VH-VL binders against q2ft37. Designs and how they scored, part 12

Target 1, 241 residues: q2ft37
Amino acid sequence: MGHHLKRVVSPKSWGIPRKTDKFVTKTSPGPHNKNALPIVVWARDQMGIVRNMKEAKHVLREREIIVNGRPVRHPDMGIGIFDIVSIPKSGKHYRILRDKKGRHVTIPIDEDAASSRLVKITNKTIVKGGRIQLNLRDGSNVLTDKQYKSGDSIVLSLKEGQKNEIIDHFPFQPGNMAMIIGGKHSGVVGRIIEHIPVPGSLPNRVILKDESSGESFETIDEYVVMVGRESPAIDRWGIEE

## First folded at step 15 (VH-VL)

Design q1
Fold by ESMFold2, look of step 19:
Structure q1 (fold): chain C 241 residues (1-241), chain A 120 residues (1-120), chain B 111 residues (1-111)
Amino acid sequence: as target 1 above (241 residues)
Amino acid sequence: QVQLVQSGAEVKKPGASVKVSCKASGYTFRGYYMHWVRQAPGQGLEWVGWINPRSGGTFYAQKFQGRVTMTRDTSISTAYMELSRLRSDDTAVYYCAREYDFWRGYMDYWGRGTLVTVSS
Amino acid sequence: QAVLTQPPSVSGAPGQRVTISCTGSSSNIGAGYDVHWYQQLPGTAPKLLIYGNSNRPSGVPDRFSGSKSGTSASLAITGLQAEDEADYYCQSYDSSLSGYVFGGGTQLTVL
């Protein structure tokens, strides 16, 4: 045939068309986009707490479901690993995790566990006044005057009046515990052996040991979320051994 | 319409375990959380925990952590509560109760109760 | 003792009004959690009487009413009848205990 038909994308508005990220730097959708679970699927199909879309829309309109401290308004909004889902009027709280087969699992948790959330730092930006803005995997940001690195995990408070205070930190370094959130090892918890920087735009490699099997394996740093220091934090985050 | 039929009374010695059943009928068993609540003789009501029959997820009152296990068999619409390492102050009537409103957390239908007596 | 405090007993003559208090704290009623009420007739299982502070299920007479203010709730029974003789329990959620809590119960005697 020889000719290729390419799609042309026109500007969306009279404003300036902008790309926040270059297409080359994001060669594929992030794990969150692929693993996002619509809140309606969670409520209807996994939990059985609504019967259909009409009931789901009613519940969301009434602000009955809080995810990471904010009401969910739309049934298509996604939830993912480490999200905190709360039902404030009945005191039910849950953390979204994965089982060893990479499937979403909903873990009931108490009030104290529901008062904070785990989030990975994707990068950081130095802003005016020399303050550091941490840009987080879920798209949110926090300001800090402490030194944190990309790839680290932080624990943010969800308590009223203390929202987004950093209350714990899990450095991305050899010896610390991580959970894998993508690829064929998704759901595995392992100990960092080595971080191998790779030149150019290719993902950095990470070597881990699955201490339950004794086997080492490799993944990319994008799929690594720190869930503990040298000591495992498995029970705190509801992660299976 | 809605019925919660519980297993019969039990007499146990200290250190034993008991498993109480609650068979549901007249509604979609997997659509509603099930609570367990106990009442010692001459005393008030005490919440033990809940189970989501659809997912199997459970949540227990702190004083029962490590001693209680709640399960269900959806094929026969039955919820179970097992209490281990029994002691004399576990003597009580144990009720199952359906949570009608997941969002507000109140129990609209109760079983008749199962008396568990723990005595040497 | 019970997390929610109720008087151990109340009495009233037929036709009178009685009230049953349910006093909590900042970790339960004072945190904005709803209060529900149950009636337990002698020798029977509890029965839902009031939910969501003030709502009556179908079949509950309108002489039963509930209210909530601050850290306390109240059940009012007007036009007291002999069949109202029962134990009454309030219930809420307590964030400090991460669990559902009941009052100690109130024995209502109709004179």
Scores: ipSAE 0.807, ipTM 0.929, lowest interface PAE 0.9, mean pLDDT 86
Fold by OpenDDE, look of step 15:
Structure q1 (fold): chain C 241 residues (1-241), chain A 120 residues (1-120), chain B 111 residues (1-111)
Amino acid sequence: as target 1 above (241 residues)
Amino acid sequence: QVQLVQSGAEVKKPGASVKVSCKASGYTFRGYYMHWVRQAPGQGLEWVGWINPRSGGTFYAQKFQGRVTMTRDTSISTAYMELSRLRSDDTAVYYCAREYDFWRGYMDYWGRGTLVTVSS
Amino acid sequence: QAVLTQPPSVSGAPGQRVTISCTGSSSNIGAGYDVHWYQQLPGTAPKLLIYGNSNRPSGVPDRFSGSKSGTSASLAITGLQAEDEADYYCQSYDSSLSGYVFGGGTQLTVL
């Protein structure tokens, strides 16, 4: 059974009306952790494709909604940035993004785009047997024999039979394209100009340049997600500059 | 009763743009996807795209990407389809159609259609 | 040219049974997407006839029936009546095109 919270205190990132019902579903611990958007809130409040929790539970039981290649079972499952939501019976696919205000937005995408997802590597763990476990920003992990660095982005396949295979890689390095997903510069897409390590417990700094405006932005490692290499991948990821 | 009332016939020159409207009534406009389908004279049905009136999200057939723009005005329960860079082969009756079941993808109510004629 | 293939025309006498086929591929009907059928009377907009392969909306007579098997679907009309003279379209979704697709349409003539 899902927990509820008062709508008035729901995260602003959900972008939902707060003066409708007294309560709203709280996300269960899991993907994206805090501020993750519950799938029922997505379906009911953002998309308007279900009317109430009863209907939501019904469609979930029927496996009508797939997230990142897996059927959603619980209405309180959280979705977040770069997640792929698919409605297999109607052929509708969506990518979850965040706008410049940090709100979850849903972008319709085609089959090809829905066959993979972008995710940031948070850190790495060596597991028994010598393999490398990549711990991802959404809380998931994948095993690999290849070397990647923290801060890099990887593209994971969602195709049947190839689920969670790494099919592309965007290194966190100067010269590559990145998106800021947090802080006051959320939504900015730019080229990494400089990575400035900061001694101590403070986060490292990253300087990005918006090539369209020529403006430079400073942020921290945590808020930077690689979205391409030398060329911008705006169309591919549905990212607005 | 569900009704979809479309704007009148249009005559355009090649290269121009046309914007067709579809006013919905008899149901909650924001609660159902709206599709646009066209039919050239004497030809079959061709899907153009859909819009979610609630979110404004749109998805277009590959053939029309870059030329079609679907919008809506929820205050008057009206959907719009704009097609730019018109060509002679864009001559067709354009239908708006409500998708009743989001999960299955069929259209249960159709407008009467809007004839768009593109001629030099 | 249509992704879903229908015979261009079928005919039958009043009271007879006629069938309209809708042939798809592994990227649409064969992929498990539902098939829907529409009736278009002359000079009118299409009307939903069958949804979800075999379901009839309210107001549609039970003499209309739909079925799906493999990569194909079929519309059957029993007890053919004069008012059934119309164009019939099947509709589904195609993953290769990332879009909804219609058959080429079948003109039904009642003799």
Scores: ipSAE 0.895, ipTM 0.951, lowest interface PAE 0.5, mean pLDDT 94

Design q2
Fold by OpenDDE, look of step 16:
Structure q2 (fold): chain C 241 residues (1-241), chain A 120 residues (1-120), chain B 111 residues (1-111)
Amino acid sequence: as target 1 above (241 residues)
Amino acid sequence: QVQLVQSGAEVKKPGASVKVSCKASGYTFRGYYMHWVRQAPGQGLEWVGWINPKSGGTFYAQKFQGRVTMTRDTSISTAYMELSRLRSDDTAVYYCAREYDFWRGYMDYWGRGTLVTVSS
Amino acid sequence: QAVLTQPPSVSGAPGQRVTISCTGSSSNIGADYDVHWYQQLPGTAPKLLIYGNSNRPSGVPDRFSGSKSGTSASLAITGLQAEDEADYYCQSYDSSLSGYVFGGGTQLTVL
């Protein structure tokens, strides 16, 4: 009953036509929260790989869709930026990104690229035993004995036997490459020039420079995801920016 | 009655580009991935890449990355494959082939092929 | 050069049974990717013959059968007929190459 959303009020980030069906699947609470794209909407409306909900449910029951190394079971499960979607039997792999308009886009990637995913650290908590829990932007968390900072990005393995192991780290600091994933400059990849702390409840400011165009962009901490160090790691992901 | 009608034979010089078209009919064009496969004279089949007509997403074999561009025009249900910097060993019949069952990755309908000859 | 290995040629008399092997590796057939088979008559485009290891599309006679085991697949043709003379290709996916792969093809001659 309450699993539907009026299609006309669906998030713009979904990038789907609004003048077709009256209703669209509502994303269940979970990863990425607001603006998360339901997997059925991804499969049906964006990818066109299923025709309807019935087919979608069938595909899901058969565990045909893997997201971040786990089979998707529910059509309303949300996917978001940097998630890895795999179709094992066809050998197809995808990374979810956002375009310059803030819409979810699906990028085909190869097997190697699909073996890991990038995720931003939002904050840290100390858990029982003195270990550090990294709370990640997608709502997931990982335990680690290493020191990382909020705002940093980590690369998690999706390989069998190594799931959720941290295999790389991109510090949030000037001189490193980052991607803007929100606001009017969504999709921009640039080098962090300056981090400007703002007193009070206002978000901190970040200045990035697109080295290709030489243009500078200002955004907030929340919208910045580290994607590399001296060079963006996404260059190795087959992504053209 | 699924049909894939491809453009006619092409003769190109080394270094040139060729663009082959594949017009689909008898099914929902956007609902099925389109593959391109080539076959050199007297040789076997070689996969070039695929395109998702719905999203425009493409994935190419490593061998052709940087030289091949696959596109589509949904308004006329037509897929295109462009191969640049042609070499003599690019001489082949190029097939478009529809992938049925996105989840299993087999090609159920094939065009008749387009012969591309690269010679100086 | 082909990732999947097929015998270059096989032959049989009408009415006989012939088998075409398709040998892969741990990165394709051995990785549990499905194997598909195509028939290519002389001067024509390939035609889907078997999909999903052992399934026949409509119109394909039941004398054609496919199987898969380990890192190999096999196409069997019983009751060989003159019209079966063609090239046969196996196809799968290879994770190491991140791409679809074909066998080298087998030329079947009906004696």
Scores: ipSAE 0.657, ipTM 0.858, lowest interface PAE 0.8, mean pLDDT 93
Fold by ESMFold2, look of step 16:
Structure q2 (fold): chain C 241 residues (1-241), chain A 120 residues (1-120), chain B 111 residues (1-111)
Amino acid sequence: as target 1 above (241 residues)
Amino acid sequence: QVQLVQSGAEVKKPGASVKVSCKASGYTFRGYYMHWVRQAPGQGLEWVGWINPKSGGTFYAQKFQGRVTMTRDTSISTAYMELSRLRSDDTAVYYCAREYDFWRGYMDYWGRGTLVTVSS
Amino acid sequence: QAVLTQPPSVSGAPGQRVTISCTGSSSNIGADYDVHWYQQLPGTAPKLLIYGNSNRPSGVPDRFSGSKSGTSASLAITGLQAEDEADYYCQSYDSSLSGYVFGGGTQLTVL
């Protein structure tokens, strides 16, 4: 019953009104992917590297596009913020981000930056043998024997031989830097001041400070993604200050 | 007929900046990446970077990071390369070159080049 | 400094076959990146000669051919003609430099 493949075109950037669709993700369907872009919209409309759906299907069949270390086969696969998109045969790599105005941007990155990805931990499960399974925002999981919490971000290696190795950790705690990925303050990078748990089914509240403006603001924890400790990983993540 | 027309030769002092232009015709400018490649007199080719004319996204060789800026004006199908804090070893012919095949990364059409001479 | 190594010069008589090598490493040709070749006639811009290791664009004579194996590539020119006198460059991508790389160039002299 829903809309299937709708074109998302930023009105400010492309001169065509944006249309927003509900998408089914290949790995993690749900509210975390409501802003996902189909790979074909990215390739055709944002990047201009294919002209039509026929070319997109051909390119995907040839495994020319790698997202977070896996070939994309379906033109309706969604990509979103922090995803690493690679074109291996020509050595082009990109990170999907938002600017401070909340608009989608594609940031060209080098091989080192493309060798890892940022993921938010959504929850965790104790599995057989007492090990901890971290369930990640993109629907994937990793096993660990270390303590991580829901709401934290981890950095996973995409390098061959080290794939899914946790190489960095950004705890969800006061003093650390976060990016807001939804709501009124989408695209803002701020420092956590306070996390206010709310009992029941209401969203937990998070208070942050944009240190460049001195303005404090409030959002819900669903919209918060940790992007650093004392400072954002700007050079590696391409986040605009 | 694909054509890349570059701006004329430039003579600059050390420490100055230069901006070279490359006007494209005969194809859809926004559909193909543009590379910049330089060649010092009597020397080989050296890749400087690329720009996606549709998105404006750029990527520069490590050697030039912090000194080069690539831009474009899609309304006139023109790409630009600006190199700042010029040194004498920046003396070279600067070529723009169209990347026909985004997926394989080769350059099928080249401009005639723009000689930039840096001397005091 | 060139990442891809080419001989500085190669020569041959008209009608002969010459081969120009392009030696890379595990971060470029050895990582299965394609090799492309360009011809630069004296006083002119480079011209695409071979793409994707072995493919000729329209208008390039079939006496030019390319191949790739391991960490190296080769350009072969058969039936050598006087107008083939030029500089030849191989090009690939290098993952350690995150960039496109050219060989140092080979000056072909037709004797």
Scores: ipSAE 0.839, ipTM 0.943, lowest interface PAE 0.7, mean pLDDT 86

Design q3
Fold by OpenDDE, look of step 16:
Structure q3 (fold): chain C 241 residues (1-241), chain A 120 residues (1-120), chain B 111 residues (1-111)
Amino acid sequence: as target 1 above (241 residues)
Amino acid sequence: QVQLVQSGAEVKKPGASVKVSCKASGYTFRGYYMHWVRQAPGQGLEWVGWINPKSGGTFYAQKFQGRVTMTRDTSISTAYMELSRLRSDDTAVYYCAREYDFWRGYMDYWGRGTLVTVSS
Amino acid sequence: QAVLTQPPSVSGAPGQRVTISCTGSSSNIGAGYDVHWYQQLPGTAPKLLIYGNSNRPSGVPDRFSGSKSGTSASLAITGLQAEDEADYYCQSYDKSLSGYVFGGGTQLTVL
């Protein structure tokens, strides 16, 4: 009972009908915080691959759903942007993105694309021994001996034997490609034109240019995720279903 | 009483496009992935791709990427496959097939097929 | 050309046992993906015969059985009947191709 949320007040980012049932699953504390999409809502309401909670629990018990290389065991586990969802036994893989309206969208991807995931570095912590802990946007962290900057994106391997190894890096700098993942310009992919530091407690500003349309967009650091250098590293970005 | 009724045979010229329809009945259309499989005359089965009728998500075989588009109209429980830039080797019977078990990936019901002939 | 290899043809007399092999690789059957079998009667669409390596859908006689081992699968038909004359296809998934794959098909002739 306490694990339910009134469906009418569910986050808009979930992109689900609100006037069907009275309640919907509440996301457990964890990855992607308050706006994370519960896996059961993804499976049932977005994908339609389970009919009800009972069926959802069954497939989860059977470890049928893998998220970022780990089996999902709880229906209220949250998924979010850039997460990789895999159905190993049927060869189906998905990447979670945001559409132009800021809603979670699910993009089918191939095996190669599903072997890694992109994640933004939020901040760094020096841990005992002098190693650097990268705190990632999804709430996870990785240890590294290499130097990265806050705001950069890293690509983590999901391959067996290489899990969570950093296999690529996209610096947060003008001239590189980025995606906006929040605000009114969510889903936009563009080249960073300028980074404007703002004194005080206000967020820094970032100007991006969509090279396809030539339009410029302004957003804040928090909403910018590097997705490449000269070109986006992933072929399919911001595609609406 | 599951039925998949496909559109009639098509004759197209090279370079043209063809759109085949598959109307589903006897089950909840949105609840099952729909696959498309083709079979050239006297040849074996070849997987083209699948669509999730619920979300509209699609995934195509590498061979057909850029040429195939799968869509659906949930209001009439109909799936569509459009193949563009047709070549003679695209001549085949095209089947729609329901994927019963999303988690295991087998097709339990098949349409009767639509013959698409590509000839100059 | 098919990713999964089947013999092009097999034959048997009524009442006999016949076996159709489906040979894959480490990227499909050997990777742990299930093998499914389809029967295609002349001039008709394929019909699901076996799913999940060895399961029979409702309506499929128990004289049809499937098995899987290593990188290969097998369809066995006991008590062969005239009505079994058809093409048989194995199907799985191949991770190297990122797609579903079929065998080349086997034409079964009942003598």
Scores: ipSAE 0.913, ipTM 0.958, lowest interface PAE 0.5, mean pLDDT 94
Fold by ESMFold2, look of step 16:
Structure q3 (fold): chain C 241 residues (1-241), chain A 120 residues (1-120), chain B 111 residues (1-111)
Amino acid sequence: as target 1 above (241 residues)
Amino acid sequence: QVQLVQSGAEVKKPGASVKVSCKASGYTFRGYYMHWVRQAPGQGLEWVGWINPKSGGTFYAQKFQGRVTMTRDTSISTAYMELSRLRSDDTAVYYCAREYDFWRGYMDYWGRGTLVTVSS
Amino acid sequence: QAVLTQPPSVSGAPGQRVTISCTGSSSNIGAGYDVHWYQQLPGTAPKLLIYGNSNRPSGVPDRFSGSKSGTSASLAITGLQAEDEADYYCQSYDKSLSGYVFGGGTQLTVL
């Protein structure tokens, strides 16, 4: 980022944490970057479950909507890809994914799928006290005493008493399943064939096999999110029409 | 007046598919989830699943996954339920029912039902 | 094999009180999920009678009441009338099935 957001078209007063080169420590899930979808837009415009802002504020005051294990209180709180949105009193749960055009889509999921969330590790640092902090793609972070690599995905528990415990790990390596979250192949679920390091500051390349078509393709590692080992760990992966 | 008008009775052979329809009127179709519930003759009610007519998102009871598909056509305010690989114990009245309260999950208006009979 | 257990039948004389039970488990009513009740007159579709454990929709008389305690719920009908002769179903949500569940139904006979 280096370009100033214009106030007319971009809300700056929204209190969403940003992931830039600046280090920021967090212990809970936060809103996504510029691609975040405000919860009121999701509820009113995508889902049609709220008619106006008055109803939205009432629903949020009553703590009817849970995102990644926390009640949403602000209508402008953002959600993004892989977030878990729950309506606990009626047993409705959703995962946020993307379609082929990069637009957010909402996938209904069962109770088991809603008990955890998938996040990509963007980098790691050693914090004061010698613990390893994993900095996650959604702007949140977790502490661990185990070794994980940038580019890997981890599965965090949303269960009471186990919140933010790492319960599974999907290494970024050949043979494992990934979802593409950007570029020409956004929404594709494929198997890693090869990771091709590129010298300098250029993005590394990744070759994958699209499991639905059987065709191979190439993308950059920034667009790759690991979603499984031998098979995908999420019940509904890509956007298939 | 809220109305849910369902398609007429059907007789099917085992192994076939059936697609029942539910045309809504008197309210904003896209604003309310639609459930499907069935009732075998002389038996109780059994939940099949729901659809959000706005998004098209669906969720099915485990018993029906792989055999049921719920769709809608918002241009004619109509929901559909298709059940495949029919067997004799699928004989039932199939109801559509509007979920008034998304947050609590209860159904306030029901169609009159569509009898589906599966026999050789 | 209904997830929620109701008595198969109950009966009462006109003017009397009857109660219909709905017994669940720790994965549904015992987990705090609401109970809703439906009335099904012979040859007709179900009609919402009670929602959110104890709330009556418009047009349902106050002689119908609902309650919930522990893993069970109850529908009470006072001032029993001939037109109350129907089947009654409770409904909740079951966390282990990730789905909506109905009781087996109770046939009410007005004597």
Scores: ipSAE 0.846, ipTM 0.941, lowest interface PAE 0.7, mean pLDDT 87

